# Ledger of designs, part 24: VH-VL binders against Lysosomal-trafficking regulator (mv)

Target 1, 99 residues: Lysosomal-trafficking regulator (mv), of Drosophila melanogaster (Fruit fly) (q9w060r2686to2784)
Amino acid sequence: SLNSQILYNFAAKFLPVDGEIEGEIIITDLKLYFLATYRCRYFNVNCDIANITEIWLKRYQHQETAFEILLDTNKSLFFSLQNADDWKIMREVFCDKIV
Below, E stands for the ipSAE of ESMFold2; O stands for the ipSAE of OpenDDE; V2 stands for 0.75 times the mean of E and O plus 0.25 times the DockQ between their complexes.

## First folded at step 18 (VH-VL; framework fv_nivolumab)

Design m3 (from m1 with heavy chain N57G, light chain S31R; at its last look DockQ between E and O 0.05; V2 from the best seeds 0.00; counts 0 for: pae O 9.0 > 2, placed apart)
Fold by ESMFold2, look of step 18:
Structure m3 (fold): chain C 99 residues (1-99), chain A 121 residues (1-121), chain B 107 residues (1-107)
Amino acid sequence: as target 1 above (99 residues)
Amino acid sequence: QVQLVESGGGVVQPGRSLRLDCKASGFTFDDYAMHWVRQAPGKGLEWVAVIFYDGSGPTYADSVQGRFTISRDNSKNTLFLQMNSLRAEDTAVYYCAKGYRYGLSGYFDYWGQGTLVTVSS
Amino acid sequence: EIVLTQSPATLSLSPGERATLSCRASQSVSRYLAWYQQKPGQAPRLLIYYASNRATGIPARFSGSGSGTDFTLTISSLEPEDFAVYYCQQRYRWPLTFGQGTKVEIK
């Protein structure tokens, strides 16, 4: 984490069971961040990429634009991307973790 | 009110090091990404570096990669820029800037007044 | 990296006139573009974010438009305090980049 670099940013929605939160995913070489647009319970969310065990592709609003990240703690994070090119990039970046 | 105050600028010889501080107040410092942006005399603005709210994710412009280190101490509401191997082209006013959340973290809603770094033989 | 080119370099106008400032990106930045004002001896001030949204406290005479590669800042009727340098800035991809500036000066 000494000199990590931002590799990608994606406009995204975070999808907890009870909501839909606008924000941005930022991916560095070490971490994935979600930064919400407005202050809320999930204003700042992050995980270490090394702790991601599986990624499950999902549908959101009848489109395959979403994914669920399973962490080594058995917690999960559910996101929908808002840009089709970002969706393709996400799949390439995490291809070895996608189930 | 949000306030950002930079310090640590001065005149240094090429190849030397300098550390800049930015003291923040008027907002929850450890909720926001923080940036350095510089402006060479008579020139435009150049983004330099970002660090995320928890001190992770430091990222740099290519022009400073490997020479500068951004860091933060959330207990002191302070942002730092360690500048090593300084070059004449690093001469600039250095601004501390707060990331904006509306339209995501890469807009700068608050800026300090800046601190001048002059790298001269 | 994404290069932003502003035009004109200098815009010489009188108070009360309309100013139109252009920013062109080397590749699409969608709507992820901001405008800043900088007066001599001062830090930049955020005017417009997300192409067209006015930042808090910015007068209605400032408006932004555009998407993709072509963006415009309009000042509908110049006030004496509006004579300054204006920068566009993208946050679509890293590194974040600024245009080279447009100086708006008294004719």
Scores: ipSAE 0.351, ipTM 0.825, lowest interface PAE 3.7, mean pLDDT 89
Fold by OpenDDE, look of step 18:
Structure m3 (fold): chain C 99 residues (1-99), chain A 121 residues (1-121), chain B 107 residues (1-107)
Amino acid sequence: as target 1 above (99 residues)
Amino acid sequence: QVQLVESGGGVVQPGRSLRLDCKASGFTFDDYAMHWVRQAPGKGLEWVAVIFYDGSGPTYADSVQGRFTISRDNSKNTLFLQMNSLRAEDTAVYYCAKGYRYGLSGYFDYWGQGTLVTVSS
Amino acid sequence: EIVLTQSPATLSLSPGERATLSCRASQSVSRYLAWYQQKPGQAPRLLIYYASNRATGIPARFSGSGSGTDFTLTISSLEPEDFAVYYCQQRYRWPLTFGQGTKVEIK
């Protein structure tokens, strides 16, 4: 499923309605992947970067390291990054989509 | 199908309180931010408040900040708007509206039929 | 707050004609603009989001364009059911704000 060159790799939590999933965000030239560190129903979440319409920087649990990805399909993905350095990199990578 | 049904509207005097309810069905209520939007008679639309599910605090319009409280009961798929210290300018049809799951939830893809609140002496 | 100004206030047209509605923002909202339709006695209905994305179930005759401060809603050929009030709305900054509306009425 991961066919493109990996450009970035961030330690992250995926934040579905029913809890927190630890894993990593992998950014390629075409897609954003979330891979959970364990097998669960969210073990493989992904989206085409071209379908990302907006990215909103957000607080989660009083931490300024979360962000929401809005897709043109009216779907959204909510993440929290674990490293401040990764947060900075993420903002630079997606600067044109950040509101 | 998505359905939102508001209730609790009525006629009240200035300074009084009123609580609106919005019963949601046809979608996973917990997955979405919910909004209140109001419309004064013969006037345009005004966003009132939003509530999320991620633990971030709700956000209000300046016109209602400190007087209105938005809340939700996910176990009952119900959205609430507690309105205190009501003023004549609060007179409007109040709509509950469905938004995104997290973040700022920019737009509203489904609306209730609205409930009329009239504030007059 | 970001102020949205719609024009014209009223647009009088006949069925089959092309309708062009404008929405101007007091500052750039990028593409974070939506359009709604409201008929008398009804709740608003989402037509367009993110400036040009048609909402589910919305006929192809409705289209949105623009970015920054100037936006347009176009109805290529008016149907009888299209005569209503149309609102633009930005979600670039809190608070969310609407335009004052454009009424599309029968000539």
Scores: ipSAE 0.012, ipTM 0.693, lowest interface PAE 9.0, mean pLDDT 90
ESMFold2 (binder alone), look of step 18: mean pLDDT 93; pTM 0.947

Design m4 (from m3 with light chain S28E; at its last look DockQ between E and O 0.05; V2 from the best seeds 0.00; counts 0 for: pae O 10.0 > 2, placed apart)
Fold by OpenDDE, look of step 18:
Structure m4 (fold): chain C 99 residues (1-99), chain A 121 residues (1-121), chain B 107 residues (1-107)
Amino acid sequence: as target 1 above (99 residues)
Amino acid sequence: QVQLVESGGGVVQPGRSLRLDCKASGFTFDDYAMHWVRQAPGKGLEWVAVIFYDGSGPTYADSVQGRFTISRDNSKNTLFLQMNSLRAEDTAVYYCAKGYRYGLSGYFDYWGQGTLVTVSS
Amino acid sequence: EIVLTQSPATLSLSPGERATLSCRASQEVSRYLAWYQQKPGQAPRLLIYYASNRATGIPARFSGSGSGTDFTLTISSLEPEDFAVYYCQQRYRWPLTFGQGTKVEIK
């Protein structure tokens, strides 16, 4: 369901209330996708970047590599990045959304 | 059902130490951040400390930083608060409170009954 | 730290009336605001989290609203068991902080 040019690809965990899902975040010019490594109820999570209102940097498992995406729908998506380099890139890409 | 039971409260003189315990049951203790919150007699609530489930460094309120230590023993489903250099203003009912799993924990969906700590000369 | 100011300090009402409690933050807290109820001699109980989500087992007469700096807890029709002290609490930034509480008492 990727309909736009992929700009970034990050190894990540999706952090729903009931656990953590390993996968990858894919950022296009229009959307942010999360694709789980294995099929599950959270296999395909996505949002329009335009609908992202805020991004909050958070800690997860001994390091500050997690972040919460707040959407204008009053919903949020919680992620953790696995690589420090990706963390730096993510902060640069979404600098205008980070609070 | 979730249960949190505090113990260890009592009357102590200023400058002394005291350790509080909180026994947890009814949920997977290892998966959640745990907090201490206190309430002085007739006063409001004050957050004291948090310890995360994954061994991340704890965080303390400025009022107790350097004097209190929060820790946990997951094998015993027990939360601890080591209180050193106690002051009169530390007098309060101390509640252990269950947080949530991910990120910066911050709300408390379950509370213990509390244990009273009285610091007086 | 983020200071939460609750108003009014005391709210005197009769059963069946609507209660409106306010909580104002000294700075932006987005929707990271919770409400607790505390009865005398008891531990606090979570009512609302994330500004408007009712906790498990909380009656529908309790509702939360607001975002940013201004928040409201509404009890649509007070029941006798609702007379208590209510606290707001933010988890936007460390340290976590509570408001000073609003006492809802019988008129």
Scores: ipSAE 0.006, ipTM 0.678, lowest interface PAE 10.0, mean pLDDT 90
Fold by ESMFold2, look of step 18:
Structure m4 (fold): chain C 99 residues (1-99), chain A 121 residues (1-121), chain B 107 residues (1-107)
Amino acid sequence: as target 1 above (99 residues)
Amino acid sequence: QVQLVESGGGVVQPGRSLRLDCKASGFTFDDYAMHWVRQAPGKGLEWVAVIFYDGSGPTYADSVQGRFTISRDNSKNTLFLQMNSLRAEDTAVYYCAKGYRYGLSGYFDYWGQGTLVTVSS
Amino acid sequence: EIVLTQSPATLSLSPGERATLSCRASQEVSRYLAWYQQKPGQAPRLLIYYASNRATGIPARFSGSGSGTDFTLTISSLEPEDFAVYYCQQRYRWPLTFGQGTKVEIK
């Protein structure tokens, strides 16, 4: 259904209220996806980039490697990145949305 | 045990079409993105295409963009590659590949045995 | 796309020797690099992912190192079953790409 081109993949943790799920963030020209890497937890999380209203930079486990995405539905998604180079790329890609 | 079995290879003339199937077993197929990777005889590996676990997000190498279509039928645990407008340069063994752990991963921990496509020109 | 260049093209060694295989990327790939082994008539086998992590069931004699653009696969003491072709592969940016391979053959 979506025929978008994948631009980036980042090793990441998705941080729902009830867990910590290892996986990867995939950025296309139109969407952000999270795909889990553990067999015991499969979790499909995605949003249209156009629906992101704000991104807030956050600390996770005393590291400035996390961010929270606010959606136009008032829902949010919380992620922690595993790699400093990916953190820099994420901030460059979404510079217009970061508060 | 994870198994990937490719089929549908054969000899075809340039400009014709061919469809490859990959039957999966031993894992939850619809949890994973699936890939095609090819290898020309005596040559190295070339990534061809990926499709997300739910059939969305098809992405292709430039060499096949516009000619090949990746798809899947999760009810039959089957991955497909529709190859149109075949060229001599498409001659290769085609492998079905599963990513390491869930998601796209991009690290291929299980491969099928491959199916040979020969485009005689 | 990101080009991976492997060297040497062929490495002729005896069992028990140390093998060192190089992979260089045309641009930054962080640690998003894998190594595969392929024997004639067989599908590739994943050895190393994320530059240095051994895949399940891979012997400790295989180790990977590097980050950015320069990566190394080391086989500390070659066994007879290690004579094969080795490929590096990046997953930092799409499309995914492989190196052209290094053949490790018996001297």
Scores: ipSAE 0.075, ipTM 0.732, lowest interface PAE 6.2, mean pLDDT 86
ESMFold2 (binder alone), look of step 18: mean pLDDT 93; pTM 0.947

Design m5 (from m1 with heavy chain N57G, light chain S28E S31K Y50W; at its last look DockQ between E and O 0.05; V2 from the best seeds 0.00; counts 0 for: pae O 7.4 > 2, placed apart)
Fold by ESMFold2, look of step 18:
Structure m5 (fold): chain C 99 residues (1-99), chain A 121 residues (1-121), chain B 107 residues (1-107)
Amino acid sequence: as target 1 above (99 residues)
Amino acid sequence: QVQLVESGGGVVQPGRSLRLDCKASGFTFDDYAMHWVRQAPGKGLEWVAVIFYDGSGPTYADSVQGRFTISRDNSKNTLFLQMNSLRAEDTAVYYCAKGYRYGLSGYFDYWGQGTLVTVSS
Amino acid sequence: EIVLTQSPATLSLSPGERATLSCRASQEVSKYLAWYQQKPGQAPRLLIYWASNRATGIPARFSGSGSGTDFTLTISSLEPEDFAVYYCQQRYRWPLTFGQGTKVEIK
C-alpha cells in the first residue's frame, strides 16, 4: 500500500482446533497477519484490523500468553505468543478491542 | 537454486532518480517478504526497506523515508526500488534479500550479488 | 533505533585457532539476533539466527550465544575459508539494524 507500515512483529503459535502452527504475527496499521514457518493450509492467515470486533485474553497450557480474535464474520483466530513481554505489548496495542 | 539478480545500478548526479529491479527464481516468490539492504563501498550493511508478499506493509529506514519506494510484481517475480532525490550518501551496492523462513522474517538467507549505485556530480 | 556495537574491530588469528566475536545492543533485543559472514566481493551469508540457531548448511564449528544485550559468535577452530567480515543484525524492533562488522583476518 501507499502508506501502510509494519508496527510489530511477534513470535507466535496459531492454534486451529486441530493443531499448533509455529510462526509469527505481524501487525501493520491496517492488518494483522500470521505467517507460518512452514507451508501448510494455515500459511497466510490474516485479517483487517478494522474487522476485529473483540479480543479475548486466554490461557494456553496454563500461561497467560494467548488471545482469541473475533472477526465481524464471527470467525475467530486463536494465538499464543512465545514471549510474555510481547503479550503485554499486544494488550496495549489492542486495548480498545479487549473484552 | 534460489537466485536473486539485481539490475539498474549506475552513476547519477545528486537529486536524480534511479530504479532498481530484482529478478527472483527458484522459490515461490509471493510466499515471502522481500527486502533491500545496501552497503556503501568499504562500509557495513544498512537495511533499507521491506515489502510483504502481497505488496502491502512497505517499511523504510529513516535515511530513505519519503525518497525511496519499494514495490513488487508477483506475476513477474520482480522486486523494485524506486530511488528519488538521490544523495551522495546513497552511494552503495544494493542487495535484494529474501527472508530465511516464511513470513516477514528479518533473517536473510539468500542475497543477490548486488548492483552498484554511485551518486556523484 | 537499536545500535549494535561489535568488538573487536579486527581479529587477527591463524587457522585452527578459536575466534570469539562480540555484539552489544543499545537496548534489549531478547534473542532476535542474527550473524552473517561476508567475503570480499560477495554478498553476506546467514550463519546464525535467533541468537544460537545455525542456518541450514552452516558447519558445527560456528555457534552463537547470548540474550538481551550481549551476544557472542564463536568459531571453534578457524578454517582458511572463515577469514571474512562478520556482522550481527537485530530484528527485535524496526528498523532492522546491523553492527559495524568484525574483520577476522589471517595472522
Scores: ipSAE 0.048, ipTM 0.719, lowest interface PAE 7.2, mean pLDDT 86
Fold by OpenDDE, look of step 18:
Structure m5 (fold): chain C 99 residues (1-99), chain A 121 residues (1-121), chain B 107 residues (1-107)
Amino acid sequence: as target 1 above (99 residues)
Amino acid sequence: QVQLVESGGGVVQPGRSLRLDCKASGFTFDDYAMHWVRQAPGKGLEWVAVIFYDGSGPTYADSVQGRFTISRDNSKNTLFLQMNSLRAEDTAVYYCAKGYRYGLSGYFDYWGQGTLVTVSS
Amino acid sequence: EIVLTQSPATLSLSPGERATLSCRASQEVSKYLAWYQQKPGQAPRLLIYWASNRATGIPARFSGSGSGTDFTLTISSLEPEDFAVYYCQQRYRWPLTFGQGTKVEIK
């Protein structure tokens, strides 16, 4: 399903309303993907980076490693990164969108 | 309103040092990455350095790496550029520029009016 | 570093005319491209960010388009105050780099 050049790969948790899913965030030149470690209903999540309107930095489990991606569809995706270095990179990559 | 005011420019001989200051106001200085960008007389813009708000290491252009040091004093809302071993090619108007809140910063939504640094024998 | 090449070097136009400025990147920059305006004796001013988003206070006659390597700044109808030098800038990779500029001058 990946049809663009991978630029970054982050260990992450996808945080839907009903729990958390372990996996990885993949950033390409065009899209953001989340791939769950195991098959589930949230196995594949993706969005066009161009459709990201805002990114809100969030706290998750007393750590400032989470963030919410707001899309132009008025939907959002909530993630938590598991690596502090990745958190830094994420903020660099998406600085234009971070509010 | 956002204001950035550079100071410290002047005429210096090659090999000398000079420190530039940039006083910021009108925004929460502590939260933003800050940059220096320079412009040689009659030439285009050249990014010089960035300093982030979170204590992560600054980044420099290759042309100034090892000679220039960017720093900040959040208690004084002031950005600094320590320039050592100055060369003629460092002659330029130096702008401080406000970046984004987090990370790379990327682009510059506010600029100071600049301070001229002239390096000549 | 990523090299941004702007064209044309100089654009001579009259007020009311449409201005089209190009910026080409030596490699992929996605939409991490900004445009700045600089008038003589003044600091640059941000016009466009993220390739097509107008900065706060920027008139609607300014628009940016493009993605990847080719970008365009368009001024739909030039006002007297629009005659200036325009720079593109990428933030896709360190170091941040600017184009060499396009001068929009009055014919």
Scores: ipSAE 0.015, ipTM 0.735, lowest interface PAE 7.4, mean pLDDT 90
ESMFold2 (binder alone), look of step 18: mean pLDDT 93; pTM 0.948

Design m6 (from k6 with heavy chain N57G Y101W; at its last look DockQ between E and O 0.05; V2 from the best seeds 0.00; counts 0 for: pae O 7.4 > 2, placed apart)
Fold by ESMFold2, look of step 18:
Structure m6 (fold): chain C 99 residues (1-99), chain A 121 residues (1-121), chain B 107 residues (1-107)
Amino acid sequence: as target 1 above (99 residues)
Amino acid sequence: QVQLVESGGGVVQPGRSLRLDCKASGFTFDDYAMHWVRQAPGKGLEWVAVIFYDGSGPTYADSVQGRFTISRDNSKNTLFLQMNSLRAEDTAVYYCAKGYWRGLSGYFDYWGQGTLVTVSS
Amino acid sequence: EIVLTQSPATLSLSPGERATLSCRASQSVSSYLAWYQQKPGQAPRLLIYYASNRATGIPARFSGSGSGTDFTLTISSLEPEDFAVYYCQQRYRWPLTFGQGTKVEIK
């Protein structure tokens, strides 16, 4: 079969240094994508899951629904999930990377 | 005005191939993931496949995995479904569908008229 | 995959009556549920997304409710054009799945 098959998608906000972008996180066998709900400079954010070294759980706007993904390039991506069930699934999917 | 127009349906024997086209107009095609959804005569709806706005991330229902290939040509605003090794259970009206907002959405606000594929001996 | 079970299979009503359609999911889909209307010989039409939001251009007589596993589509006063088949659909987990449909027909 194709290793790019979508396994999950989560309603999420991408939290770059200078903003808050609504969209969704897409998880496949090999990659994590973020697709914004409107065209902007962050419209096509993605990374290979193999390049994720650590995930740090974070609080955002009074809720423990956010996480920061550290990449092997020393870059990071910061997200907040909009659904508590999706938060649990994210933790299960990436449990070996959570610090 | 958003329009989706499918073509390429027909009658074929099992084991043969068909390609479906979907021409899109009235919206920014390369902002949206596109989907195929099918409906066997007199039956309900079945999601078949999705492809991301840039042609990446093709994903399929288990029933068609390995036999069908979804693709798109953004320069021509066209979505494709290549259907190989067709079986009788693939007989259906095939719709292309657009998500309600950008990204995957999964809420299909515009559908084509559908094109009928009949697989029979 | 998540199975959606709609009930009743057929609902026989007269114009002006209230229709209540049920959709039950085999596991929680949170609020990631849509409703579609399909008339004979036509493509489906999106009515409701995210359990309760009306899509653009959908009349106020259509409303959706519920979360988790139990969802309802209500048509407050049936118009002649509302006699059709209705499908629920979840987009919580892949693959996307539809219910088997409820036919609303004239008594």
Scores: ipSAE 0.068, ipTM 0.746, lowest interface PAE 6.4, mean pLDDT 87
Fold by OpenDDE, look of step 18:
Structure m6 (fold): chain C 99 residues (1-99), chain A 121 residues (1-121), chain B 107 residues (1-107)
Amino acid sequence: as target 1 above (99 residues)
Amino acid sequence: QVQLVESGGGVVQPGRSLRLDCKASGFTFDDYAMHWVRQAPGKGLEWVAVIFYDGSGPTYADSVQGRFTISRDNSKNTLFLQMNSLRAEDTAVYYCAKGYWRGLSGYFDYWGQGTLVTVSS
Amino acid sequence: EIVLTQSPATLSLSPGERATLSCRASQSVSSYLAWYQQKPGQAPRLLIYYASNRATGIPARFSGSGSGTDFTLTISSLEPEDFAVYYCQQRYRWPLTFGQGTKVEIK
């Protein structure tokens, strides 16, 4: 499913309504993917970067490493990054969408 | 069907405290940011406070910062607003409002009918 | 804070007419603007979010446009139930702020 060159990858937690999923965020030139570290119902979470309308930074469990991606499809994706360095990179990559 | 029901409003003297409750139903309360918005009689809307779905990151308007506290009990699907050191200018109908997006939102897709708080000597 | 100024203060129209409401921001809010409708004695209702997206259940006669500092809410043909106060609201920066409202009243 990864048809484009990977530009970045971040260790992350996907935060669905029913818990936390450990995995990684993969950013290509066109898409953002989340790949869980184990087989689960969230193994194919992804979105087109072009469909991202807003990114809001958020504290999660007293750590400022989370963010919510808002899509024009009336859907959102909530993530928490594991590394502070990745958090910095993420903010730079998506600076034009961060509010 | 989403329903938000505020309670706790009333008449109080300046300097006193009051706590508002908002009982939520019809949606997964734990997933959404919740807000308080107030409206003085015959006036416009003023955002008061927000709390995220997990209780983190409470944020307040400058007009209530240090005096009001927003909190929630997800086990009871209830939002709270503790109002201390009340002033006459706090007189308003207080609405609880549901955030549009999961986790964080600055849009309000559902509102309660409000509860009136009157601060007067 | 970002100040939103709505105009006109009052708009007097007849059913069937087109209503055009303006909201101007003191600084750019990109497209992070919503519109709400409030009828007397009722809570506000979300009409438009992200400048031009209609909320669930909102009739097609309501439309939003604009970006940056200038926004417009249009009601293509007023229905009797559309006479109310309309507020714009930005979520670009904290604190969240509302416009002072435009009253759409029957002529």
Scores: ipSAE 0.014, ipTM 0.701, lowest interface PAE 7.4, mean pLDDT 91
ESMFold2 (binder alone), look of step 18: mean pLDDT 93; pTM 0.950

